# VHH binders against p46559, part 53

Target 1, 369 residues: p46559
Amino acid sequence: MTAIEKFFTEKSPDSEQVLLKVIELGIDFLGGEWKNVDKSQVNVSRVHGGQSNHMFHVTSSTSATPYLLRIHRQPPSQVFTDTVNLAIFSERGLGPKLYGFFEGGRMEEFLPSKTFDVNDVLVPENSRKIGAIFPLYHSINVPVSKSRRCVHLMREWLNGYESLGGGDYEILPTTVNYSDHPKSVSIKDLNHEIDNFEKWSTEIFEHTLVFSHNDLASTNILELNSTKELVLIDWEFGTYNWRGFDLAMHLSETAIDYRVPFPPGIKMNGDLIDNPPNIQIFCEAYVEADKKLKNRSPSDPTAEVKALIQECQFFWPLTNLFWALSAMKHSLLKFENGVDLDVQARDRLAVYFHLKPRSQKIYEELSKK
Below, E stands for the ipSAE of ESMFold2; O stands for the ipSAE of OpenDDE; V2 stands for 0.75 times the mean of E and O plus 0.25 times the DockQ between their complexes.

## First folded at step 18 (VHH; framework vhh_7nfr_2)

Design y1 (at its last look DockQ between E and O 0.05; V2 from the best seeds 0.00; counts 0 for: pae E 10.5 > 2, placed apart)
Fold by OpenDDE, look of step 18:
Structure y1 (fold): chain B 369 residues (1-369), chain A 125 residues (1-125)
Amino acid sequence: as target 1 above (369 residues)
Amino acid sequence: QVQLQESGGGLVQPGGSLRLSCAASGFTFSSYAMSWVRQAPGEGREWVSSISGSGGSTYYADSVKGRFTIARDNVKNTLYLLMDSLKSDDTAVYYCARSYTTEYGRGTIETFDYWGQGTQVTVSS
């Protein structure tokens, strides 16, 4: 835990120390507007409802610009990437403005908005909007490594799991009812799965590499109160990846509810996994928006939409493997976050193995072309 | 400094009722969700109930649904747990905890950052 994290987590947002600190930050990064702000004029509120890290809304009764204070919980490497991404997006007007960053935290533009929940993302119109937004982000050239961080992370997490003493992992689904999975998987088995998907993806979809969010759960989508526009936030996993992986990530997350206030703290809807209701409208919107963005000639989008759906379907299980491995590692760290990580891991693995055959079939079909 | 102090625990017969209170100080009480968590001897912590900052939303564990009621008074900075139809299995130390929504991985869940000292509830004939 960083010093600043400790500071903001151990002290009340109403404490004089916190009030003075946020004034200091305001002065440092926003300048003159905050110089004359008295602590009695400042309000610091913890942000709830699906925001990443420690977040505080800082306001004053003066004309001083309010801001969102984010205190990082991520490893330094992720913080760096996240900050760079946000900086780029800020300059391009694609997200909240970055006012400043410091060791262990950053100051952002506060966007009056609603954070989406699992129900919001299932609304067809929202799916359409989200699908239409993706091409904008996917078109960005970000000066970061073009390496596939997702594959690296999966391997890293698996290695971490092993290093922590993890062995064969029993798959016992809790919130989903799949049975077409192995009873258990070894580290070797999991490595093999990673290898196969890396191979398949590289061979078939390498031409689709785009800068990706890679974590577009509902909680990372804001609907602006003023314009009802959607803004994607929390780019901590932002890196180049296969387009389909990024899209599938979002779609797969629509089936998962993390707002379960009771154990196991997670719920997966198998119906949504097997038959995502909005995949068609989502992909249609993507294709249409992409064509418009690229000034492509009007054409029948049917074939392209079908292809994109197939692409999403191909990557769907991989997104689950990705987070399963994360959950496996972090479970061993006995991190209490309100979610039973073992349940999450097991359920995601069950989903993975359930959907994997479809992906393999897609690979086989496309590899022949 | 954030402080939480539970009270109201005691010995009660099966079928009896208790009212627990948690006095909160050191923070804007209404800005935070609050929860009750219990721990029985030899068992792990079990989530019991949560209530949103405004009190508009309440959540219960299945084991206590219909029997327990969580409430709060934001003027008095107090969290309550009304426990009716108590069972022997309800015997535990009951803790109040300040809750907040946090993201871990892709999950957004309520977690706890501050705890009280707990109050003992014993249900015995």
Scores: ipSAE 0.024, ipTM 0.323, lowest interface PAE 4.7, mean pLDDT 90
Fold by ESMFold2, look of step 18:
Structure y1 (fold): chain B 369 residues (1-369), chain A 125 residues (1-125)
Amino acid sequence: as target 1 above (369 residues)
Amino acid sequence: QVQLQESGGGLVQPGGSLRLSCAASGFTFSSYAMSWVRQAPGEGREWVSSISGSGGSTYYADSVKGRFTIARDNVKNTLYLLMDSLKSDDTAVYYCARSYTTEYGRGTIETFDYWGQGTQVTVSS
């Protein structure tokens, strides 16, 4: 544990030491009125319920700018990516302002807001709002490599799994009740699955490249208290990618409940695995908003919606393979996040193989000229 | 005008159960995270439990985890705390509180903008 993590976890937020430290941070990164703040004027409130970070809301009775303090528990490389992506969206007015970063933490704008949960996402009005905001974020030109896609992360995780001594992976037992998957997969098998999907996706969907969130679970969606507008947060997996993967990731995560007590800390909702009830409304909102954003007059929105739904269905199994490979690697690292990573990997592999035939059929239909 | 009214407190034997209710009015109840906070005699206020606006996420202090259950009814605009296996250490005034924000990421803000009058829970020894 880093020194700064130890400092903020072992001391009370109202201790003199913490109050003086947050004033020091305010002076160093924000300046302004923080130079005149006394510890008696400062309030530090712990934000509870986070899995990956220790978070504190820092305010004062002065005009000094309040801030959210994030003390990281994640590896430095993943923290760096999230911070860089936050800075990019912050500069474009599409996220919390980034006030500063340092080893082990960062300071950002506190956005008075409601965080969505899985139930919120499935409310029809909320599904429309989420579908409508995706094209805005997808339209941003982010100055990073377009060659680094979801499949590159997947290969990195699979190579890491092998380097850590991983071999053939047994898919059973699962909490989902499918039988149309292999009992075991080799590293060679999994590389073939990645290669096939990359080939299919590149042949059919290369024109759909956008900067993608790649992890839009409900907890990464904020509804601002003041305006009720939505803000997307936690861009640590952000890359250019086929838009259908990004949309399918959001939709497929509605079938996953991470709030189940550990063990196993995860549950697949079998009723939602095949087709979430919000896919029609979500895709309608996306198509409508995308056309308006691009100054196009709608000509046949029904056909475009049907095509987008098919696009999401194509990428659906790939989103499960993506997280299965991550879980396989991190299980060998003994990473602790409140989820039994082998349960996650096994269930997601089972779902992947169950849904893959639909994606293959879609590829075959769309590959005709 | 925001109003929070607790009820359901009283005397109970150790190991007993009690259900607290909080009637909410004057705001869109389902849009806000809600919490229970308690204050034992001569002590500061202690956060007990929180629930998201939709009811989909719940959080508990270690001292009550497994014994207390927070719930809400967004049709009736009512917050509940079901308390089981009560101990003498649970003796306190219990307050219903609305958060300054609902959730931020996966967390609940300990800062609250509206409070009820409190209801007394007493666990006899």
Scores: ipSAE 0.000, ipTM 0.296, lowest interface PAE 10.5, mean pLDDT 84
ESMFold2 (binder alone), look of step 18: mean pLDDT 84; pTM 0.858

Design y2 (at its last look DockQ between E and O 0.03; V2 from the best seeds 0.00; counts 0 for: pae E 12.5 > 2, placed apart)
Fold by OpenDDE, look of step 18:
Structure y2 (fold): chain B 369 residues (1-369), chain A 125 residues (1-125)
Amino acid sequence: as target 1 above (369 residues)
Amino acid sequence: QVQLQESGGGLVQPGGSLRLSCAASGFTFSSYAMSWVRQAPGEGREWVSSISGSGGSTYYADSVKGRFTIARDNVKNTLYLLMDSLKSDDTAVYYCARSYTEEYGRGTFETFDYWGQGTQVTVSS
C-alpha cells in the first residue's frame, strides 16, 4: 500500500486534508485553473467499479477541470503497463485523457458517460459501433511485449487452481443445456486444451497479431453522454493477441448476463452462443472501418467479412476456456462477487467443449491452404 | 527467496480466542498486501482477510467479519490474525499469503503468489 493509498483510504473524502490534497494535485497536473480553487468549492466523491478499488471524482464549483483520481491497488508491474497503455491512448484520443501519474495513482479525464450493460451490447447499432471502433485500437503500435499474456494467464490460473487444492473438475452446466462435454476434466486435460489452441492459433493466425483489449465486456464500454461515441476502458488485459481472440472475447461476452438478480447471478444464453445475432453486423463494421483506416480501395467486403466471422468463431471457445480457468481458481477462494464462480466455470467449460469441434474444423480447413 | 512462516495455531474452545503470526522474509514486506487464507478438511482454500502494505486498509470475509482482526508490523515483518469468538466452523489450516490484485473481467479479486506452510487451528469443545 502506497502512502497515497493510505491517505485516501483512511480519510474521508470530505476531510480538509483530502480536499487540500486534490487541489494540490489539480495544481500540479492541470495547472493554474486550480490555483484559485478553495477547499469549500471542491467536492470529492468516491466512484465504484473501476480497475482500482479507489477512485474519486473530483469537481469544483469553479471552471477548474474536473478529474478522476485513481489510486492503484495493483502490483507495480501491472500499474506500469496500464499507465503506458493509457498514456498512448490518451495521446491518440482513444480514451480518457491522462492528466498525470504519480506514485500509487493517476489523474484521468472524467467522461460523463453511461456504462453499457448486457442489453446495450445486443443492440445492433451498438454492435456496429463497437465493431467499427476496434480497428482503431488494433492499429495502435504499443511498445510492450508481444508475448501471449492470455495464454500465460490461462496456465497461471490453472496452476493456481491446482495449488489451491483443485483436482478433477466436474462439468455440470447450469444455465446452458449442452451435453457434448466430458463429465469431468483433469488438470492435464485442461493443459492439453491450452496447448492445442496455442498451437492452432500460432499456426494459422499468427499474422493477425494486434494490440488487443482481451476483456471487452459491456462494463468496459462507455457511451459518452455528449456525443454518444463509444470509449473502451479497462485495458488491464491489454496485450498483443490474435485479432480474432479479442473480437471473439467481446462477442462471447454479449451472450452472458451477469446481472441476474437471483442465484447463481449469471446466465448464459445458448441461443446467443449458437446463433449470435450481431456477428455479421459487427464484422461488417469492422471490415469497413479497417478499410477506411488503411485507405484501402472500396471492394466487395463479403469474402473478408466471412473470413472474419470464421476467425471469431475459431476463437470463441478459447475465450470461454480463458474465463473458465479464472473462475475455477477464484471459486476456491470463495470470494463473494454476486456470481457463482463454479456455475460460471462449468457453464463456460460446457460452452468450450460444445464449440471446440467447430474450431478444430476451421483449423483443419485453414491449415490446408 | 520469499518465505512465509505461520505460527500460533492450536486447539481452542468455542468462543475462545487465538492469535496467529506470520513471519515474512525475502521481500519488502511493507510493499505488499498480505492475506490469511484457510482450508478446512475436504474443502477448498477460503480467503479470510487481507491487509494493505501500509496496514491502512483491511478486508474481511463475511464469515469472519466482526470476529477476526488482521494486523501487521512492518518493522518486524510480521502479519497477525486476531481471532475472537471462534466457532467450530473456523477449524482449518490457516495460511499466510502474499497478496496481489487480479482482474476478473467484472471485478477485482485478491489473489496470492506466495504461501506459508500453514498453521492448524482447531475449535472444539
Scores: ipSAE 0.024, ipTM 0.353, lowest interface PAE 4.9, mean pLDDT 89
Fold by ESMFold2, look of step 18:
Structure y2 (fold): chain B 369 residues (1-369), chain A 125 residues (1-125)
Amino acid sequence: as target 1 above (369 residues)
Amino acid sequence: QVQLQESGGGLVQPGGSLRLSCAASGFTFSSYAMSWVRQAPGEGREWVSSISGSGGSTYYADSVKGRFTIARDNVKNTLYLLMDSLKSDDTAVYYCARSYTEEYGRGTFETFDYWGQGTQVTVSS
């Protein structure tokens, strides 16, 4: 834990030390309007959100510019990626303004907004809005590696799990009601699963590479109070990747509720795991928005939507394997985020094996030609 | 058959310390998240702390954070709660519970499928 993370986690937001620190940061990065602010005029409140940062809304009773203070919990490499991605999207008006960054944190525009939950995502109008904004982000040319995909990070986590002393992983008990998975998996088994999906994906979907969010759970979607426009946040997992993974990640997360305030801090909705009700509306909105953005006329819009749905279904189990591997490693690191990471890992592995046969069938059907 | 047996409760002065133990048998202990839940006289149950099956993740209610420590020994199949700086409002029966998560629409404690008999902790002069 960095010194600045320790400072903000060990001290109350209303303590004199924190109030003076946020005034200092305001002066350093936003300038002289913060110079005349007294600590009695400052309010610091914690903002609930993603699992990678401590976030604080800093305001004053003056005209000094309020800001969102983000104190990083993640490794420096992921911090660098998120900050670069924020700056790129901020320049294009696709996110909050970046006011500054420093070792261990950054300051950005606070967007008066509602954070979505899983129920908000499933409202048909919201599903259409989310589907429609993905092509805009997918069209951005980001000057980073095109070869670092989701599978690279998955291998990194699995190697990290092994290095921390992890071994064979027991999949039971689960909260989901599936029996079509192995009782346990070895590190070798999991590497073979990653390799198979990478092989399938490169053979069939390499053409679909776009810059992807890779973590679009409902909590990373803000609805602006003033415009009702949606804004995607927390780009720390942003990479070039097969677009179907990015879309499937969003869709698969509709089955998962992270706003459970008691153990295990996570609930999976079994009715949604196999096929979310919004996939048709979401994919229709994606195809329509992508067509408009690229000024093209598809020859068969119904076929294009059907193909995109199939693409999402193919990548769906991989999104669960992705988070299972993260949870396995971070459980050994004793990472605290309000979620029982072993419950998450076991449930995600069960879902992965349950859905994998559908992906294999899709691969076999598409590879025949 | 799953069995959970708490011990280590008793009478202690304010500011004192206690260590609670929960001996587990009849299941693969390391495969299950475990929790401590307490119930004060005349009140409902209050979640205190939880620990993952591996012991890799720990969780605490705000009322006890910084004072209580949950731990487990997967070799001895034993769950612990180390209680420091005890206050009179910590007086309760403390239960060891096995958990596997909450399901939608099932309420808070439905995923605690096995409970111990409880051990009384009393903090008074």
Scores: ipSAE 0.000, ipTM 0.174, lowest interface PAE 12.5, mean pLDDT 84
ESMFold2 (binder alone), look of step 18: mean pLDDT 84; pTM 0.859

Design y3 (at its last fold request DockQ between E and O 0.80; V2 from the best seeds 0.00; counts 0 for: pae E 2.9 > 2)
Fold by ESMFold2, fold request of step 22:
Structure y3 (fold): chain B 369 residues (1-369), chain A 125 residues (1-125)
Amino acid sequence: as target 1 above (369 residues)
Amino acid sequence: QVQLQESGGGLVQPGGSLRLSCAASGFTFSSYAMSWVRQAPGEGREWVSSISGEGGSTYYADSVKGRFTIARDNVKNTLYLLMDSLKSDDTAVYYCAREYTTEYGRGTIETFDYWGQGTQVTVSS
């Protein structure tokens, strides 16, 4: 561990050393408003459940600006992209304010807020708000690789799974009620699936390339207490990608609850896996916001919405394969996050194979036009 | 409305004992984890001990393990801190606090949404 990680993990958040350190950080990055803060006025609360960061909510009984402290668990080079993404969106008013970064950590705005759950995202008014945010992010020119996409992360996870000793993967037992999948898949089979989707996507959707969040589950959406406006957080998977993947990720995650308090720690709602009730409203809001942002008049808005829904449906199974591969690798690493990762991987593989024929038909239809 | 009222503090000699009480009202006491938190003059607040809503799990700061015992009586809606082998550095105002968790993204923050006014414990020779 780095020196700063050792400092914050080996000392209690309420220790004198930690209280003085967070005052010093406040002075250094937020300025004189912290200079007159006494340790008796400071509260440091650990934010539990982080895998990539140790997180602390730092407040005082004064008017000094509270902040969220992130101490990285990964080497600085591995978290550099996340910090760059935050800085870009912070400057555009699209994410938490970045107050500073330093070797091994960063300070950012703590947003007094409600974190959305899956029920919140399905409320029609919220679906409209969320759909309207995506074009704002998709329109930004971010100075990162345009060649590194979701399929490259998927290959890295599959290669990692193999390097950790993984082999053929048994899809059963599942909690979802599908039977139209193989009993087992090889690493070669999974590479073939990735290759085919990359080929299809590049042939028919390369013009849709945008900077994407890639992980917009409900838990990455905050509703501000003060304004009720929505803010997106945790851009660690942010890359250029086909926009349909980004949209489908949000929509497909409405079927999945990660906060079940009992094993397996994950629940899939079969009624929502391929037909969430909010898809029409969500896509309408996207098209309207994109039109306004680009100062364009759509020739047929209804047809444009239908085409966007088709883009989402094409990428739907790929979002499940994406997380299945991550879960397969991290299961071998013995990650503990409250979710049985093999249950997740098996269910998502079953969903992938169930939905793949629809994506293949969409590819065939569009490639003939 | 939620109310928490501490009592039982006082002046004791080093090595002495005290029993603190916290009377709770205005909420379903057994549904909430409860904590004792202390603050010496000029210092920050220091978590001391916590107990689960049904009393099945107890937790202690290293500085008090083996000397302090947290307990609750869910019939009387009362939280206790039994303090033995008191030392001069245990001198502080002791607060009863109701545990409340809130979500921030995928993480959770332990907070205290209600506090008593505190009771003074002074350990001096």
Scores: ipSAE 0.398, ipTM 0.743, lowest interface PAE 2.9, mean pLDDT 88
Fold by OpenDDE, fold request of step 22:
Structure y3 (fold): chain B 369 residues (1-369), chain A 125 residues (1-125)
Amino acid sequence: as target 1 above (369 residues)
Amino acid sequence: QVQLQESGGGLVQPGGSLRLSCAASGFTFSSYAMSWVRQAPGEGREWVSSISGEGGSTYYADSVKGRFTIARDNVKNTLYLLMDSLKSDDTAVYYCAREYTTEYGRGTIETFDYWGQGTQVTVSS
């Protein structure tokens, strides 16, 4: 635990020490009206629900600019990349502004907004808007490794699972009703699955590498109160990846509810998985926006949209394997995030094996071209 | 228009008792959790106590636990704070505040969106 983490976790948000510290931060990084703010005018509210960091909403009764204070829990390497990403986005106006960063934490712009839920992302118009935003983010050049981080993470999580004593994993779906999966998978089996998708993706989609969000669930989408514009947040998994993986990640997440009030705290909708309602409009919007962004001549987008849908379908099971492996490892660590991680892992594996044959077929078809 | 008005403050000796009231108007009172927050001179605001909209749940700061009791009358649109065994450290302006909760990403921000003008409580020999 860093010194600053200890400081903010052991002291009450309304303590004098915390109040003075947030004023200090305000002065150092924002200046202006913060120089005239008294501790009696400051309010620090804890943001609850975050698992990867400590967050505080800092406001005052003055005209001083409010801000979010984030105290990191992540490893330094992850903090570094996340901060760099946020800094770039900040300068380009693609997300919350980064007001400042320091050892163990950062200050971010608070955006008065509505956070999307599982229903919001299923609204066709919202899906269109989200699809139209992606090309802009995918066009960003970030000076980080261009490696497929998702593959590395999957392997890392699987290795971690094994190191923690994990063995053969039994697949018992809870919230989905698929039966076309093996009873259990070994570590070897899972490695083989990763290898196959890496191979297929590299052979067919290597030219589609873009900077990706890789975690665009509904809760990572803000609708600004003032302009109704959508802003993508939480780029902690931001790295280069196959375009289709990033898009499929979002689409696949639209079928999952993480806010179930009772155990297991998660629900996957098989109907949405099998027949995603907005994949067409989402991909149409993407293609249209991408053409505009790149100043391409107007042409019939039908073929391109079809191809993009196919690309998303190909990567759809891989997104589930990705989070399944994460859940497997973190379950062994007794990580608590309001969701039964074993249920999540099993259900996602069931989805993976259910959809995998389609991906394989797509690969085979595209390999012949 | 949302309005909150505190009353009942005053001067009391150590060990004494006071009852604060907060009259609420301009909103459906029972739909909102309410809080008492106090501020001593030169100090920051300190949360004292909270009560759920229907009054089923109450919460207290450690500094006042066992001494203070929060209550509400939803028919009268009034919030109360019963303060017993008062001590010098309880001297402050006491504010009534309406609780507000908003989602932000994967997080939830709990704050106050409306405040009263406050009532002075002074504990002195």
Scores: ipSAE 0.407, ipTM 0.761, lowest interface PAE 0.9, mean pLDDT 92
ESMFold2, look of step 18: ipSAE 0.000; ipTM 0.132
ESMFold2 (binder alone), look of step 18: mean pLDDT 83; pTM 0.854
OpenDDE, look of step 18: ipSAE 0.331; ipTM 0.706
ESMFold2, fold request of step 22: ipSAE 0.000, 0.367; ipTM 0.114, 0.710
ESMFold2 (binder alone), fold request of step 22: mean pLDDT 82, 83, 82; pTM 0.844, 0.846, 0.845
OpenDDE, fold request of step 22: ipSAE 0.080, 0.076; ipTM 0.416, 0.342

